# VH-VL binders against Stromal cell-derived factor 2-like protein (SDF2): the designs that were tried, part 13

Target 1, 181 residues: Stromal cell-derived factor 2-like protein (SDF2), of Arabidopsis thaliana (Mouse-ear cress) (q93ze8)
Amino acid sequence: VEITYGSAIKLMHEKTKFRLHSHDVPYGSGSGQQSVTGFPGVVDSNSYWIVKPVPGTTEKQGDAVKSGATIRLQHMKTRKWLHSHLHASPISGNLEVSCFGDDTNSDTGDHWKLIIEGSGKTWKQDQRVRLQHIDTSGYLHSHDKKYQRIAGGQQEVCGIREKKADNIWLAAEGVYLPLNE
Below, E stands for the ipSAE of ESMFold2; O stands for the ipSAE of ESMFold2 at other seeds; V2 stands for 0.75 times the mean of E and O plus 0.25 times the DockQ between their complexes.

## First folded at step 4 (VH-VL)

Design s15 (from a3d with heavy chain L100S; framework fv_acimtamig; at its last look DockQ between E and O 0.84; V2 from the best seeds 0.00; counts 0 for: pae O 5.1 > 2)
Fold by ESMFold2-Fast, scan of step 4:
Structure s15 (fold): chain C 181 residues (1-181), chain A 120 residues (1-120), chain B 106 residues (1-106)
Amino acid sequence: as target 1 above (181 residues)
Amino acid sequence: QVQLVQSGAEVKKPGESLKVSCKASGYTFTDYYMHWVRQAPGQGLEWMGIINPSGGYTSYAQKFQGRVTMTRDTSTSTVYMELSSLRSEDTAVYYCARDSYSSGWYEDYWGQGTLVTVSS
Amino acid sequence: SYVLTQPSSVSVAPGQTATISCGGHNIGSKSVHWYQQRPGQSPVLVIYYDSDRPSGIPERFSGSNSGNTATLTISGTQAMDEADYYCQVWDSSSDVFGGGTKLTVL
């Protein structure tokens, strides 16, 4: 199934099987921005992300997301954008990944390049992909490093500048908008 | 073979602007962040900011916010640091230094430094 | 604002062990890096990530980091080790350097 602009998806980290998650808990020090973590459960209302284009582009709802496209991911419940910047992540000291802004406030730190592994030209469900943050060059990454303070056992999500197996994600579940003709 | 070569010494008057260059060679320029660090005569190291040469994204130390601008030119593998509204306290050796690709957040290779003297 | 504290100077006789401290609140939870700067020269990385040595740095250089103090240790100190030494951490979104320690070998 095609993942189109406007679709709400859950991103699953291939190696750990945890889903990309956020909620109204800020990072305790540093940026103070809303935290982003890996959540172990499949049934999690805080793991939906709406696929959006970068403002000022010609992409519209229902259009396919092409390999190499620059996109934004909006957290469905809090309306904030998946974000990164030159700030240390809480556990590993890599690049912090947070949620920032709202429906009317977005900046370049919300921009991610979709990299499809293999020869696929457009983003499909269960396809292996990387998300490379434009400003920092960091790949969206997760690992077995866990927070104890945030609902115990949720995993760190961060950006890493190295292309590794631990940067692979799949759109595993979602509410997919029909593909435009 | 990693080399960072900086522009030559400068003498400036208060109120002027400074622009130092740092030309990188021996590695893929856009794969590594670049820091700018200064050192006043007889004093310690002071971080000014960081640039990602891929795309030109920058983050500056609070003390220099509003006065410093970092840019790059990928065709010449060169980073630049501009500092405006110079004061005598800005007299220092200015270094560019590469951030490590494999581990990050530390300066693994340093340029030779550029002495900038600000005097009336 | 995070602060790293180093002694201004340390003196050691040739062949003895020099220790340079770097104090910081809960510094053991951070990664500490160390630079050597000889007069008129650029800093050179001698220790990264608390205890790792770059290629070309002698084994007599070692580092540790726990609690509120990180330490650079130079065993069998030589005259060529005379330099200023700086500790450094990345705190949140900023590089933080210690004030520097002048090592005198005599």
Scores: ipSAE 0.556, ipTM 0.861, lowest interface PAE 2.4, mean pLDDT 91
Fold by ESMFold2 at other seeds, look of step 5:
Structure s15 (fold): chain C 181 residues (1-181), chain A 120 residues (1-120), chain B 106 residues (1-106)
Amino acid sequence: as target 1 above (181 residues)
Amino acid sequence: QVQLVQSGAEVKKPGESLKVSCKASGYTFTDYYMHWVRQAPGQGLEWMGIINPSGGYTSYAQKFQGRVTMTRDTSTSTVYMELSSLRSEDTAVYYCARDSYSSGWYEDYWGQGTLVTVSS
Amino acid sequence: SYVLTQPSSVSVAPGQTATISCGGHNIGSKSVHWYQQRPGQSPVLVIYYDSDRPSGIPERFSGSNSGNTATLTISGTQAMDEADYYCQVWDSSSDVFGGGTKLTVL
C-alpha cells in the first residue's frame, strides 16, 4: 500500500515495535515543547501522523510520496508538527524531537527528508525508511531507553546524525488514502 | 589529520564588520557542526554560535543575535563568521571549533585563533 | 541562562594532585567536558563525557561528575600542566563554559 499525502499513519520503530507517539505533555527540560515518545501499544489514538507536503509545493492529497521528498508529519490529535532542533533530548542528550506549531504555523524545523532503504521509488506500507531532519541532519531515532516518571514505560525518541539501525521506521497501521488517478 | 586553519589577525574600527574564515581539512566537512567561540584579552571562553555545514542551518547565542552571521562554502570546506557593528568590547581572539559527531556536544578540534583588535 | 562556576586559580606543588571544580545546578545530570589552554594557544580537549580521555592525553588526567559538582583531577602534576582549564556543558541549544581556572605549579 502506497503512502500518499493526506494519509494518517502510525510509524513503528523497527527494532522495538514501539509507535511514534505524542500528546499534550511538554518536556520538562530542553525546549519545553510537546513531547514525542515511543509508545508500546498498538491501540493508541495519539500515534497517528498525517503526511503533509512542505508549503508552497505542488503536491496534493492523494499523491504518492517519492523517495527523497521533504515532508511534514502532523500529529492528528494535537495538530502540531513533528519538529527538531538543537535542544538536548531528555535521556540521551541527543537532538530533541518535539511537536510544535499548529494548523497555520509551521517552520523549517518541521521538515523531514524521506529516505527509503533499498531501491523503492515511492513510499509504501511496511517499507524500511528513515526520516532525516532538514535543519539539523538528525535521523529520527529511538532506542530501549525508557522514561521512569513522565510517560513511564515509553521510549525516548530523538535525532542522531549517525545512520544506525535504530533510525529505521515502518508505516504500520493507518488510513491510507488511495493514489490519485 | 583534522586541521582548522583560520584567516590572519585584523585591526578594525568601531562600527565596521569583521569576517573570519576557517578552512577545514582531514575529515568530511558536512558531517560535523562548527562552533565559533571568542576570548577577550585575559578573559574566558564565550560561545557565539554553531553552524551545520550540510545545509547552512545556524543557531546563535542570544547576546550576538542580530550582529553575527555564520555561513559556509562546501566547495572549499570553509566556514565564515561575520560580526557587524563592532565595538571595542569585541576585541578578542576568535576560534572555530569542530563539534564532535552528531551525538556529541563538545569541541574536539580547535582552529589556531584569529586576533581581532577594535580600536579608534 | 545555565551557569558554570570555577575557582579563579588553583596552586599545587610539583608531583601533587590538583583538583579543579566546576559547579552547576544538577550538573551531575549533564555531560561535562574539559579543555586545557596553555598561554597563547588554542584550547585542547582533555576530558569528555565527564571522565573519558581523548587519545594522547596522559593518564594523570581524570574527571568525575556527581550532584552539583564536576571535578578535573590531575595526579602527579608537572610544570607542563600549568594552564587555564575550562569546563563545558551543552544546555538549551548552546555551549556553556565555566569562567576558567588558572593552574599554577610551584
Scores: ipSAE 0.188, ipTM 0.740, lowest interface PAE 5.1, mean pLDDT 91
Fold by ESMFold2, look of step 5:
Order: sequence, then structure tokens, then C-alpha cells
Structure s15 (fold): chain C 181 residues (1-181), chain A 120 residues (1-120), chain B 106 residues (1-106)
Amino acid sequence: as target 1 above (181 residues)
Amino acid sequence: QVQLVQSGAEVKKPGESLKVSCKASGYTFTDYYMHWVRQAPGQGLEWMGIINPSGGYTSYAQKFQGRVTMTRDTSTSTVYMELSSLRSEDTAVYYCARDSYSSGWYEDYWGQGTLVTVSS
Amino acid sequence: SYVLTQPSSVSVAPGQTATISCGGHNIGSKSVHWYQQRPGQSPVLVIYYDSDRPSGIPERFSGSNSGNTATLTISGTQAMDEADYYCQVWDSSSDVFGGGTKLTVL
């Protein structure tokens, strides 16, 4: 199944199987922006991300997402954009990844380059991909470092500038908009 | 062999601008952030800002917002720092310094420094 | 903004151990880096991540960080160690340097 602009998807961290998650709880340190974590459960309404093009481009809903495209990911429930910047992440001191903005407020800190592992030319479900942040060059990354066991054992999500096994993600569950005819 | 070579000393008048260059060699220029740090005579180190040379993204210390511009030229592996509306208190040695590769937040290599004197 | 406090100077006899402090609120939760600056020269990294040494830095340089104080320790202090020493953290998307400590070997 093709990932198209407008699709609402979960992004699963390949190594840990945790899904990219956010909710309206700010970081207590760093930027103070909305926190982004890895969530252990598959059933989670806060793990949906809408695939959007960057402003000022010609991509439209239903278009396939090509390898190397720059995209934005909007958190479905809170409408904020997956974001990164030069603040240190809370656990590992890497690049902080947060949610920022709203439906009408977005900047270049919301821009991610889609990198498809292997020979794929367009983004498909269950394909191994990386997301590289445009401003910082950091890859979306997660690991088995957890914030709180009692609160469900959510994992730190951060950016790192080095390609590693822990920055591989898969588009898993979602509402996939049909490819344009 | 990592090396950061800066442009030579300058003498400026108040109200002018300065532009210091920092040419990097011995590593992949776009893989490492670059800091600019200055040091007034007899004083400590003062951070001015940082640039990601891969795309030119910058972040500046609040004190210098609106006066400083950092740019790069990837074809020559060179970072530039421009400071406008100079005052006598801008007299300092200006350093470029390389941030480490991953999870860095420290300056592992420094340029030789560029003395800029601002006087009437 | 975040402030790092260092003593203005420290004096030690040759061969003795020098300690240079760097005070900051909850600095123990941050990664502290240290630079040596000899007269007329650029700073040189001597400790990063509280206690790690770059290649080429003598083992007599060590560091620690806990609570509200980070410390640079130089054992077997030599005349060549006379320099200014700066601590540094990254905080709120900014480099923060201490005011510097002049080490004198008497």
C-alpha cells in the first residue's frame, strides 16, 4: 500500500516496535514544547500522523510520496507538527524532537526528508525508512531509554546526526488515502 | 588533520560591519556544526551562535540577534560571520570552533582567531 | 539565563594536584566540557562529557560533575599547565561558558 499525502499513519520504530506518539504534555526541560515519545501499545489514538507536503510545493492529497521528498507530519489529535531543533533531548542529550505549531503555523523545523532504504522509489506501508530533519540533519531516532515505567514505559524519541539501526521506521497501521488516478 | 583557518586581523570604525571567514579542512565540512565565539581583551569566552553548514540553518545568541549573520559556502568549505553596527565593545578576538559530530554540544577544534579592533 | 561560576584564580605548587571548580544550578544533570587557553593561543578541549579526555590530552587531566559543582582536576601539575581554564555547558540552545580560572603553578 502506497503512502500518499493526506494519509494518517502510525510510525513504528523497527527495533523496539514502539509507535511514534504525542499528546498535549510539554517537556519539563529544553524547549518546553509538546513531548514526542515512543508508545508501547498498538491501540493508541495519539500515534496517528498525517502526511503533508511542505508549503509552496505542488504535491496534493493522494499523490505518492517519492524517496527523498521533504514532508511534514502532523499529529492528528493535537494538529501540531513533528518538529526538531537544537535543544537537548531530556534523557540522552541528543536533538530534541517535539510537536510545534498548528494547522496554520508551521516553519522549517517541521521539515523531514524521507529516505527509503533499499531500491523503493515511492513510500509504501511496512517499508524501512528514515526521516532526516532538514534544519538539524538529525535522523528521527528512538531507543530503549524510557521516561516512566508506571506510565506505560514510553521511550525517548530524539534526533541524531548519525545513521544507525535505531533510526529505521515503518508505516504501520493507518487510514491510507487512495493513490491519485 | 582537522584545521580551521580564519581570515586576518582587521581594524574597523564604529558603525561599520565586519566579516570573518573560517576555512575548514581535514573532514566532511557539512557533517559538523560550526560555532562562533569571541573574546574581548582580557575577558572570557562569549558565544555568538551556531550554523549547520549542510543547509545553512543558524541559531544566534540573543545578545547578537539582528546584528549577526552566519553563512557558509560548501564549495570552499568556508563559514562566514558578519557583525554589523560595530561599537568599541565589539573589539575582540573572534573564533570559529567545530561542534562534535553526534550529541556534541562542545567545541573540539578551534580556529586561530581573528583580532578585530573597533576604534574611532 | 544559565550561569556558570568559576574562581578567578587557583595557585598550586609544581607536582601537586590542582582543582578548578565550576558552579551552576543543578549542573550535575548537564554535560560539562573544559577548555585550556594558554596566553596568546586558542582554547583547546581538555575534558568533555564531564570526565572524558580527547586524544592527546594527558591522563593527569580528569573531571567530575555532581550536584551543583563540576570540577577539573590536574594531578602532577606542570609549568606548562599555567593557563586559563573555562567550563562550558549547552543550555537552552546556547553555549554557556564560565568566566574562566587562571591557573598559576608556583
Scores: ipSAE 0.560, ipTM 0.857, lowest interface PAE 2.5, mean pLDDT 92
ESMFold2 (binder alone), look of step 5: mean pLDDT 95; pTM 0.962

Design s16 (from a3d with heavy chain L100R; framework fv_acimtamig)
Fold by ESMFold2-Fast, scan of step 4:
Structure s16 (fold): chain C 181 residues (1-181), chain A 120 residues (1-120), chain B 106 residues (1-106)
Amino acid sequence: as target 1 above (181 residues)
Amino acid sequence: QVQLVQSGAEVKKPGESLKVSCKASGYTFTDYYMHWVRQAPGQGLEWMGIINPSGGYTSYAQKFQGRVTMTRDTSTSTVYMELSSLRSEDTAVYYCARDRYSSGWYEDYWGQGTLVTVSS
Amino acid sequence: SYVLTQPSSVSVAPGQTATISCGGHNIGSKSVHWYQQRPGQSPVLVIYYDSDRPSGIPERFSGSNSGNTATLTISGTQAMDEADYYCQVWDSSSDVFGGGTKLTVL
């Protein structure tokens, strides 16, 4: 199944099987922006992200997302964008990954490059991908370091500037918009 | 071997602007961030800002915001630091220094420094 | 704004152990890096991530970090160790340096 612009997806970290998650709890350090974590449960209403293009491009709802495309991921419940910047992450001291803005407020820190592993021209469900943050060059990353307070036992999500096995994500569950024909 | 080679010493007058270069070699230029740090005569190290040479994204220390601009040229593996509206207290040795890849925000290799003297 | 505090100077006799402190609020939750700067030279990284040594740095250099104080320890101090030493952390979005400690060896 094709992942198209406008689809709401859950991103599963390949190694840990945790889903990319956010809720309206800010980080206690760093930027103070809304936190982003890895959530162990499959059934989680706070793990849906809407795939959107960068403003000013020609991509429309229902269009396929091409390998190497620059995209934005909007947290469905809070309407904020998956974001990174030159702030340290709370546990590891890597690049902080947060949620920023709203439907009318977005900046370049919301821009991620989709990198499809192996061969493949468009993004498909269950395909191994990396998301590289444009401004920082950091790959969306997770590991089994757990928060004790801000997110309970949920795992740290951060950015690292090194391409590793822990940067691999899959689009798992979702409400997929049909491919334009 | 990793090497950072900076431009030569300069003498400036108050109100002028400064542009220091730092040419990197011995590693993949776009894989490592670059810091700029200065040191006034007899004083400690003062961080000015950081640049990601890949996309050119920058973050500056609050004290220098509005006066400093960091850029890079990937074809020559060179970073630049430009400081405007110079004052006598900007007299310092200016260093570029490479950020350690994938961890912790620290300077692992330093350029030789560029002495800038600002006087009337 | 985060502040790192170092003593301005430390003196030690040759062969003795020198300790240089770096104070900061809850610094034990941060990663501390240490630089050596000899007169007229660029800084050189001597300790990173609290206690790791770069290749080429003698094993007599060691570091620790807990609570509100990080420490650089130089055992069997030699004349060549005379230098200014700076501690450093990344706090949020900014690099923070201590004020520096001048180490004098008799």
Scores: ipSAE 0.383, ipTM 0.805, lowest interface PAE 3.7, mean pLDDT 90

Design s17 (from a3d with heavy chain L100V; framework fv_acimtamig)
Fold by ESMFold2-Fast, scan of step 4:
Structure s17 (fold): chain C 181 residues (1-181), chain A 120 residues (1-120), chain B 106 residues (1-106)
Amino acid sequence: as target 1 above (181 residues)
Amino acid sequence: QVQLVQSGAEVKKPGESLKVSCKASGYTFTDYYMHWVRQAPGQGLEWMGIINPSGGYTSYAQKFQGRVTMTRDTSTSTVYMELSSLRSEDTAVYYCARDVYSSGWYEDYWGQGTLVTVSS
Amino acid sequence: SYVLTQPSSVSVAPGQTATISCGGHNIGSKSVHWYQQRPGQSPVLVIYYDSDRPSGIPERFSGSNSGNTATLTISGTQAMDEADYYCQVWDSSSDVFGGGTKLTVL
């Protein structure tokens, strides 16, 4: 299934099988922005992300997302954008990944480049992809390091500048908008 | 062999602006962040900010917000640090220093330093 | 703002072990890096990630970090080790340096 602009998706970390998750709980250190974690299991209302274009582009709801496109991911429940910046992540000291802004407030720290592994031209369900943060060059990354207090055992999500097997994600469950003709 | 070569010493008057350059060689310029750190005579090291040369995005120490600007030119592998509204307290040696690859947050190679004297 | 505290000066006889402390709240949860600066020269990284040595740094240099104190240890100190030593951490979005310790070998 094609992932189109406007679709709400769950991103699954290939290696851990945890879903990209957020809720209205800020980091206790770092930026103090809304935390982003890896959450186990498939039934989680806080793991939906809406695929959006960068403001001012010609992309429309229902258009396919091309390999190498710059996109934004909006957390469906809190309306905040998947975000990164030059802040250390709480456990590993890598790049902090957070949620920032709202429906009317977004900045360049919300911009991610979609990198499709292999020869795929457009983003499809279950394809292996990387998300590289434009401002920091960090790849969206997760690992088997868990928060003790803030997330109750949920895994750290961070950015890392090195291209590794553990920055592979798949679009898993979702509410997919039909592809425009 | 990693090298960071900075521009030469400068004498400035209060109220003027400073622009120091740092030319990198021996590695892929856009893969490593660059820090700027200064040191007043007889004093310790003071962090000013960091730049990602790939996109040019920056983060500055709160003390220098509004006065410092960091930029880069990828065609010449050069980072710049501009400090405005100079005061005598800005007299210092200014260093560029490379952050390590990947996650970093420490300075593995340092430029030779640029002495800036602010006096009337 | 996060603060790192170092003694201003440490003195040792040649061949003795020098220890330089770096105090910070819960510093054991952070990664500590150490720089050597000789007069008129740029800082040189001597220890990174608490205890790792860069290529070319003598094995006499070692580091540790736990609780509220990180320590740089120089065994068999030599005259060439005379310098200012700075500890450093990344706290959130900022590089934080200690005030520096002047090591005298006499």
Scores: ipSAE 0.476, ipTM 0.830, lowest interface PAE 2.8, mean pLDDT 91

Design s18 (from a3d with heavy chain L100Y; framework fv_acimtamig)
Fold by ESMFold2-Fast, scan of step 4:
Structure s18 (fold): chain C 181 residues (1-181), chain A 120 residues (1-120), chain B 106 residues (1-106)
Amino acid sequence: as target 1 above (181 residues)
Amino acid sequence: QVQLVQSGAEVKKPGESLKVSCKASGYTFTDYYMHWVRQAPGQGLEWMGIINPSGGYTSYAQKFQGRVTMTRDTSTSTVYMELSSLRSEDTAVYYCARDYYSSGWYEDYWGQGTLVTVSS
Amino acid sequence: SYVLTQPSSVSVAPGQTATISCGGHNIGSKSVHWYQQRPGQSPVLVIYYDSDRPSGIPERFSGSNSGNTATLTISGTQAMDEADYYCQVWDSSSDVFGGGTKLTVL
């Protein structure tokens, strides 16, 4: 199944099987922005992300997302953008990943390059991908390090500049919009 | 071997602009962030900001925001730091320094420094 | 803004152990890095991530970090160890340097 602009998806970390998650709880350190974590449950309303283009592009709802495209991921419930910047992540000291802005406020720290592993030309469900943050060059990353206080035992999500096995994600569950012809 | 080679010493007048270069060699230029740190005569180290040479993203210390600009040229493996509206208190040795790969946030290799004297 | 506090100077006799402190609120939750700067020279990294030594740094250099104090320890101090020493942490979105400690070996 094709992932198109406007689709709401859950991103599953390949190695840990945890879903990319956020809710209305800020980091207690770093930027103080809304936290982003890995969540083990499949039935989680806080793990949906809407695939959006960068503002000012010609992409429209229902268009395929091409390999190498620069995209934004909007947290469905809180309307904030998946974001990174030059702040240290709380557990590992890597690049902080947060949620920022709203429906009308977005900046370049919300821009991620979609890297499809292998020869695929467009993004499909269950395909192995990396998300590389444009501003920091950090890959969206997770690992088996859990928050004790900040996020109730959920796993750290951060960015790292190294291309590793731990920065592979799959689009798993979702509400997929039909592909435009 | 990692080397950071900076441009030569400069004498400036108040109100002028400074542009210091730092040419990197011995490693993959775009894999490492670069810091700029200055040191006034007889004083300690003061952080100015950081640049990602890959995407050109920058973050500056609040004190210098609005006066400092950091850029890079990937074809020459060179980073630049420009400081405008110079004052006598900007007299300092200016260093570029490489951020450690992957998780950083410390300066593992330093340039030789560029002495900038601001006087009327 | 986060502040690191170092003594301005420390004196030690040759062959004795020098200790240089770096104070900061809850600094034990941060990673502390240490730099040596000889007069007229660039800083040189001597300890990173609290206690790790870069290749080429003598074993007599060691570090620790807990609570509100990080410490750089130089055992068997030599005349060549005379320098300014700076501690550093990354706090949120910026480098924070201590004020520096001048080590004198008499």
Scores: ipSAE 0.342, ipTM 0.791, lowest interface PAE 4.0, mean pLDDT 91

Design s21 (from a3d with heavy chain Y106H; framework fv_acimtamig)
Fold by ESMFold2-Fast, scan of step 4:
Structure s21 (fold): chain C 181 residues (1-181), chain A 120 residues (1-120), chain B 106 residues (1-106)
Amino acid sequence: as target 1 above (181 residues)
Amino acid sequence: QVQLVQSGAEVKKPGESLKVSCKASGYTFTDYYMHWVRQAPGQGLEWMGIINPSGGYTSYAQKFQGRVTMTRDTSTSTVYMELSSLRSEDTAVYYCARDLYSSGWHEDYWGQGTLVTVSS
Amino acid sequence: SYVLTQPSSVSVAPGQTATISCGGHNIGSKSVHWYQQRPGQSPVLVIYYDSDRPSGIPERFSGSNSGNTATLTISGTQAMDEADYYCQVWDSSSDVFGGGTKLTVL
């Protein structure tokens, strides 16, 4: 199934099988922004992300997302944007990944380049992809390192500057907006 | 061999602006962040900020926010640091230093430094 | 704002072991890097990630980091080791440097 602008998706980390998750609990250190973690359960209302274009582009609801497009991911429940910046992540000391802003407040730290593995032209469900943060060049990454006190056993999500197998994600479950026409 | 070559010494008056260049060679310019660090005479090292040469994204130390600007030119593999509204307390040697990409947040190679004297 | 504390000076005789401390709250949970600066020269990275040595740095240089103190150790200290030494960590979004320690080899 095509993933179009306006679709709400769950992103699953290929290696760990954990879903990209957020809730309205801030990091206790670093930026103090809303935390982003990996969650092991498939039934999780806090793991839906709405695929949005960068403001000022011609992309419309229902348009396919092209390989190499710059996109934003909005956390459905809290309306904040998947975000990164030049802050150290809490466990590994890599790039912090957080949620920032709201429906009317968004900055360039919310911009991610969609990299589709292979020769695919548009984003489809279950395709292997990377999300590279524009400002930091970091790839959305997760690993087996778990929070003890902040997220109670949920996994660290961070950005790393190396392109590795551990930064492959798949759009797994979702509420898909139909492709235009 | 990694080299960072900075522009020459400058003498400035209070209220003027400073612009220092740092030309990189011996590695892929866009694969490594670049820090700017200064050192006042007889004093320690003071971090000013960091730039990602790939996209030009910057983050500045709170003390310099609002009067420092870092930029880069990928065609010449050069980073720039501009500091405005100069005061005598800004007299220092200014260094560019590379951040090791895969093991970031430290300075692995340093430029030779640029002495800037701010006096009436 | 995170603060790193170093002694202002350390003096050793040639051939003896020099120890330079770097104090910080829970610094053992951070990665500590050390720089050597000889008079009139740029800083040189001598230890990174607590205990690793860059190529070209003698085995006489070693580092450790635990609890609230990181330590740079220079065994068999030579006249050429006379310099200012700075510890450094990345705290959140900023480099934090210690105040520096002047090592004198008499």
Scores: ipSAE 0.356, ipTM 0.786, lowest interface PAE 3.8, mean pLDDT 90

Design s24 (from a3d with heavy chain Y106F; framework fv_acimtamig)
Fold by ESMFold2-Fast, scan of step 4:
Structure s24 (fold): chain C 181 residues (1-181), chain A 120 residues (1-120), chain B 106 residues (1-106)
Amino acid sequence: as target 1 above (181 residues)
Amino acid sequence: QVQLVQSGAEVKKPGESLKVSCKASGYTFTDYYMHWVRQAPGQGLEWMGIINPSGGYTSYAQKFQGRVTMTRDTSTSTVYMELSSLRSEDTAVYYCARDLYSSGWFEDYWGQGTLVTVSS
Amino acid sequence: SYVLTQPSSVSVAPGQTATISCGGHNIGSKSVHWYQQRPGQSPVLVIYYDSDRPSGIPERFSGSNSGNTATLTISGTQAMDEADYYCQVWDSSSDVFGGGTKLTVL
């Protein structure tokens, strides 16, 4: 199944099987922006991200997302954008990944390049991909480093400048909009 | 071999602006961040900010926000640091320094430094 | 803002072990890097990630970091080691340098 602009998806980290998650809890230090974590449960209402184009482009709702496209991911429940910047992540000291802005406020720190592994031309469900943050060059990354004092344990999500096995994500569950003709 | 070669010494008057260049060679320019750090005479090292040469994204120390601008030119592998509204206390040696690719957040190779003297 | 505290000076006799401390609140949870700066020269990285040595730095340079203190240790100190030494951490979104320690070998 094609992932089109306007689709709401869950991103699953290939190695850990955790889903990309956010809620309205800010990081305690650093940017103070809304935190982003890996969540172990499959049934999680806070793991949906709406695929959006960069403002000012010709892409419209229902268009396929091409390999190498620059996209934004909007957290469905809080309306904030998946974001990164030159701040240290809380556990590993890599690049902080946060949620920023709202429906009317977005900046270049919300821009991610979709890199499809292998020969695919457009983004499809269950396809191995990387998301490279444009401003920092960091790849969306997670690992088995967990925040303390959280029941079930949520994993750190951060950016790292190297391609590693821990940068691979899959679009797993979602509400997929039909492909435009 | 990694080299960072900076522009030559400058003498400026209060209220003027400076622009220091730093030309990188011996590695892939866009794979490493670049820091700017200054050192006033007889003083310690003071961080000014960081730039990602790949996209030109910058982050500045709070003290310099509004006065400093960092840019790059990928065709010449050069980073620039501009500082406006100069005061005598801006007299310092200004360094560019590369951030290590694999981990980041520290300066592994430093330029030779550019002495900027601000006097009335 | 995060602050790193270093002694302003340390003196050792040739061949003795020099230790330079770097104090910071819970600094053991951060990665500490060390620079050597000889008069009129640019800083040179001598230790990174608490205890790792760059290629070309002698084995007599070592580092440690725990609790509230990071330490740079120079064994068999030589006259050529006379320099200012700076510790450094990345705190959240900014680079933080210690005030520097002047090492004198007498």
Scores: ipSAE 0.338, ipTM 0.787, lowest interface PAE 3.9, mean pLDDT 90

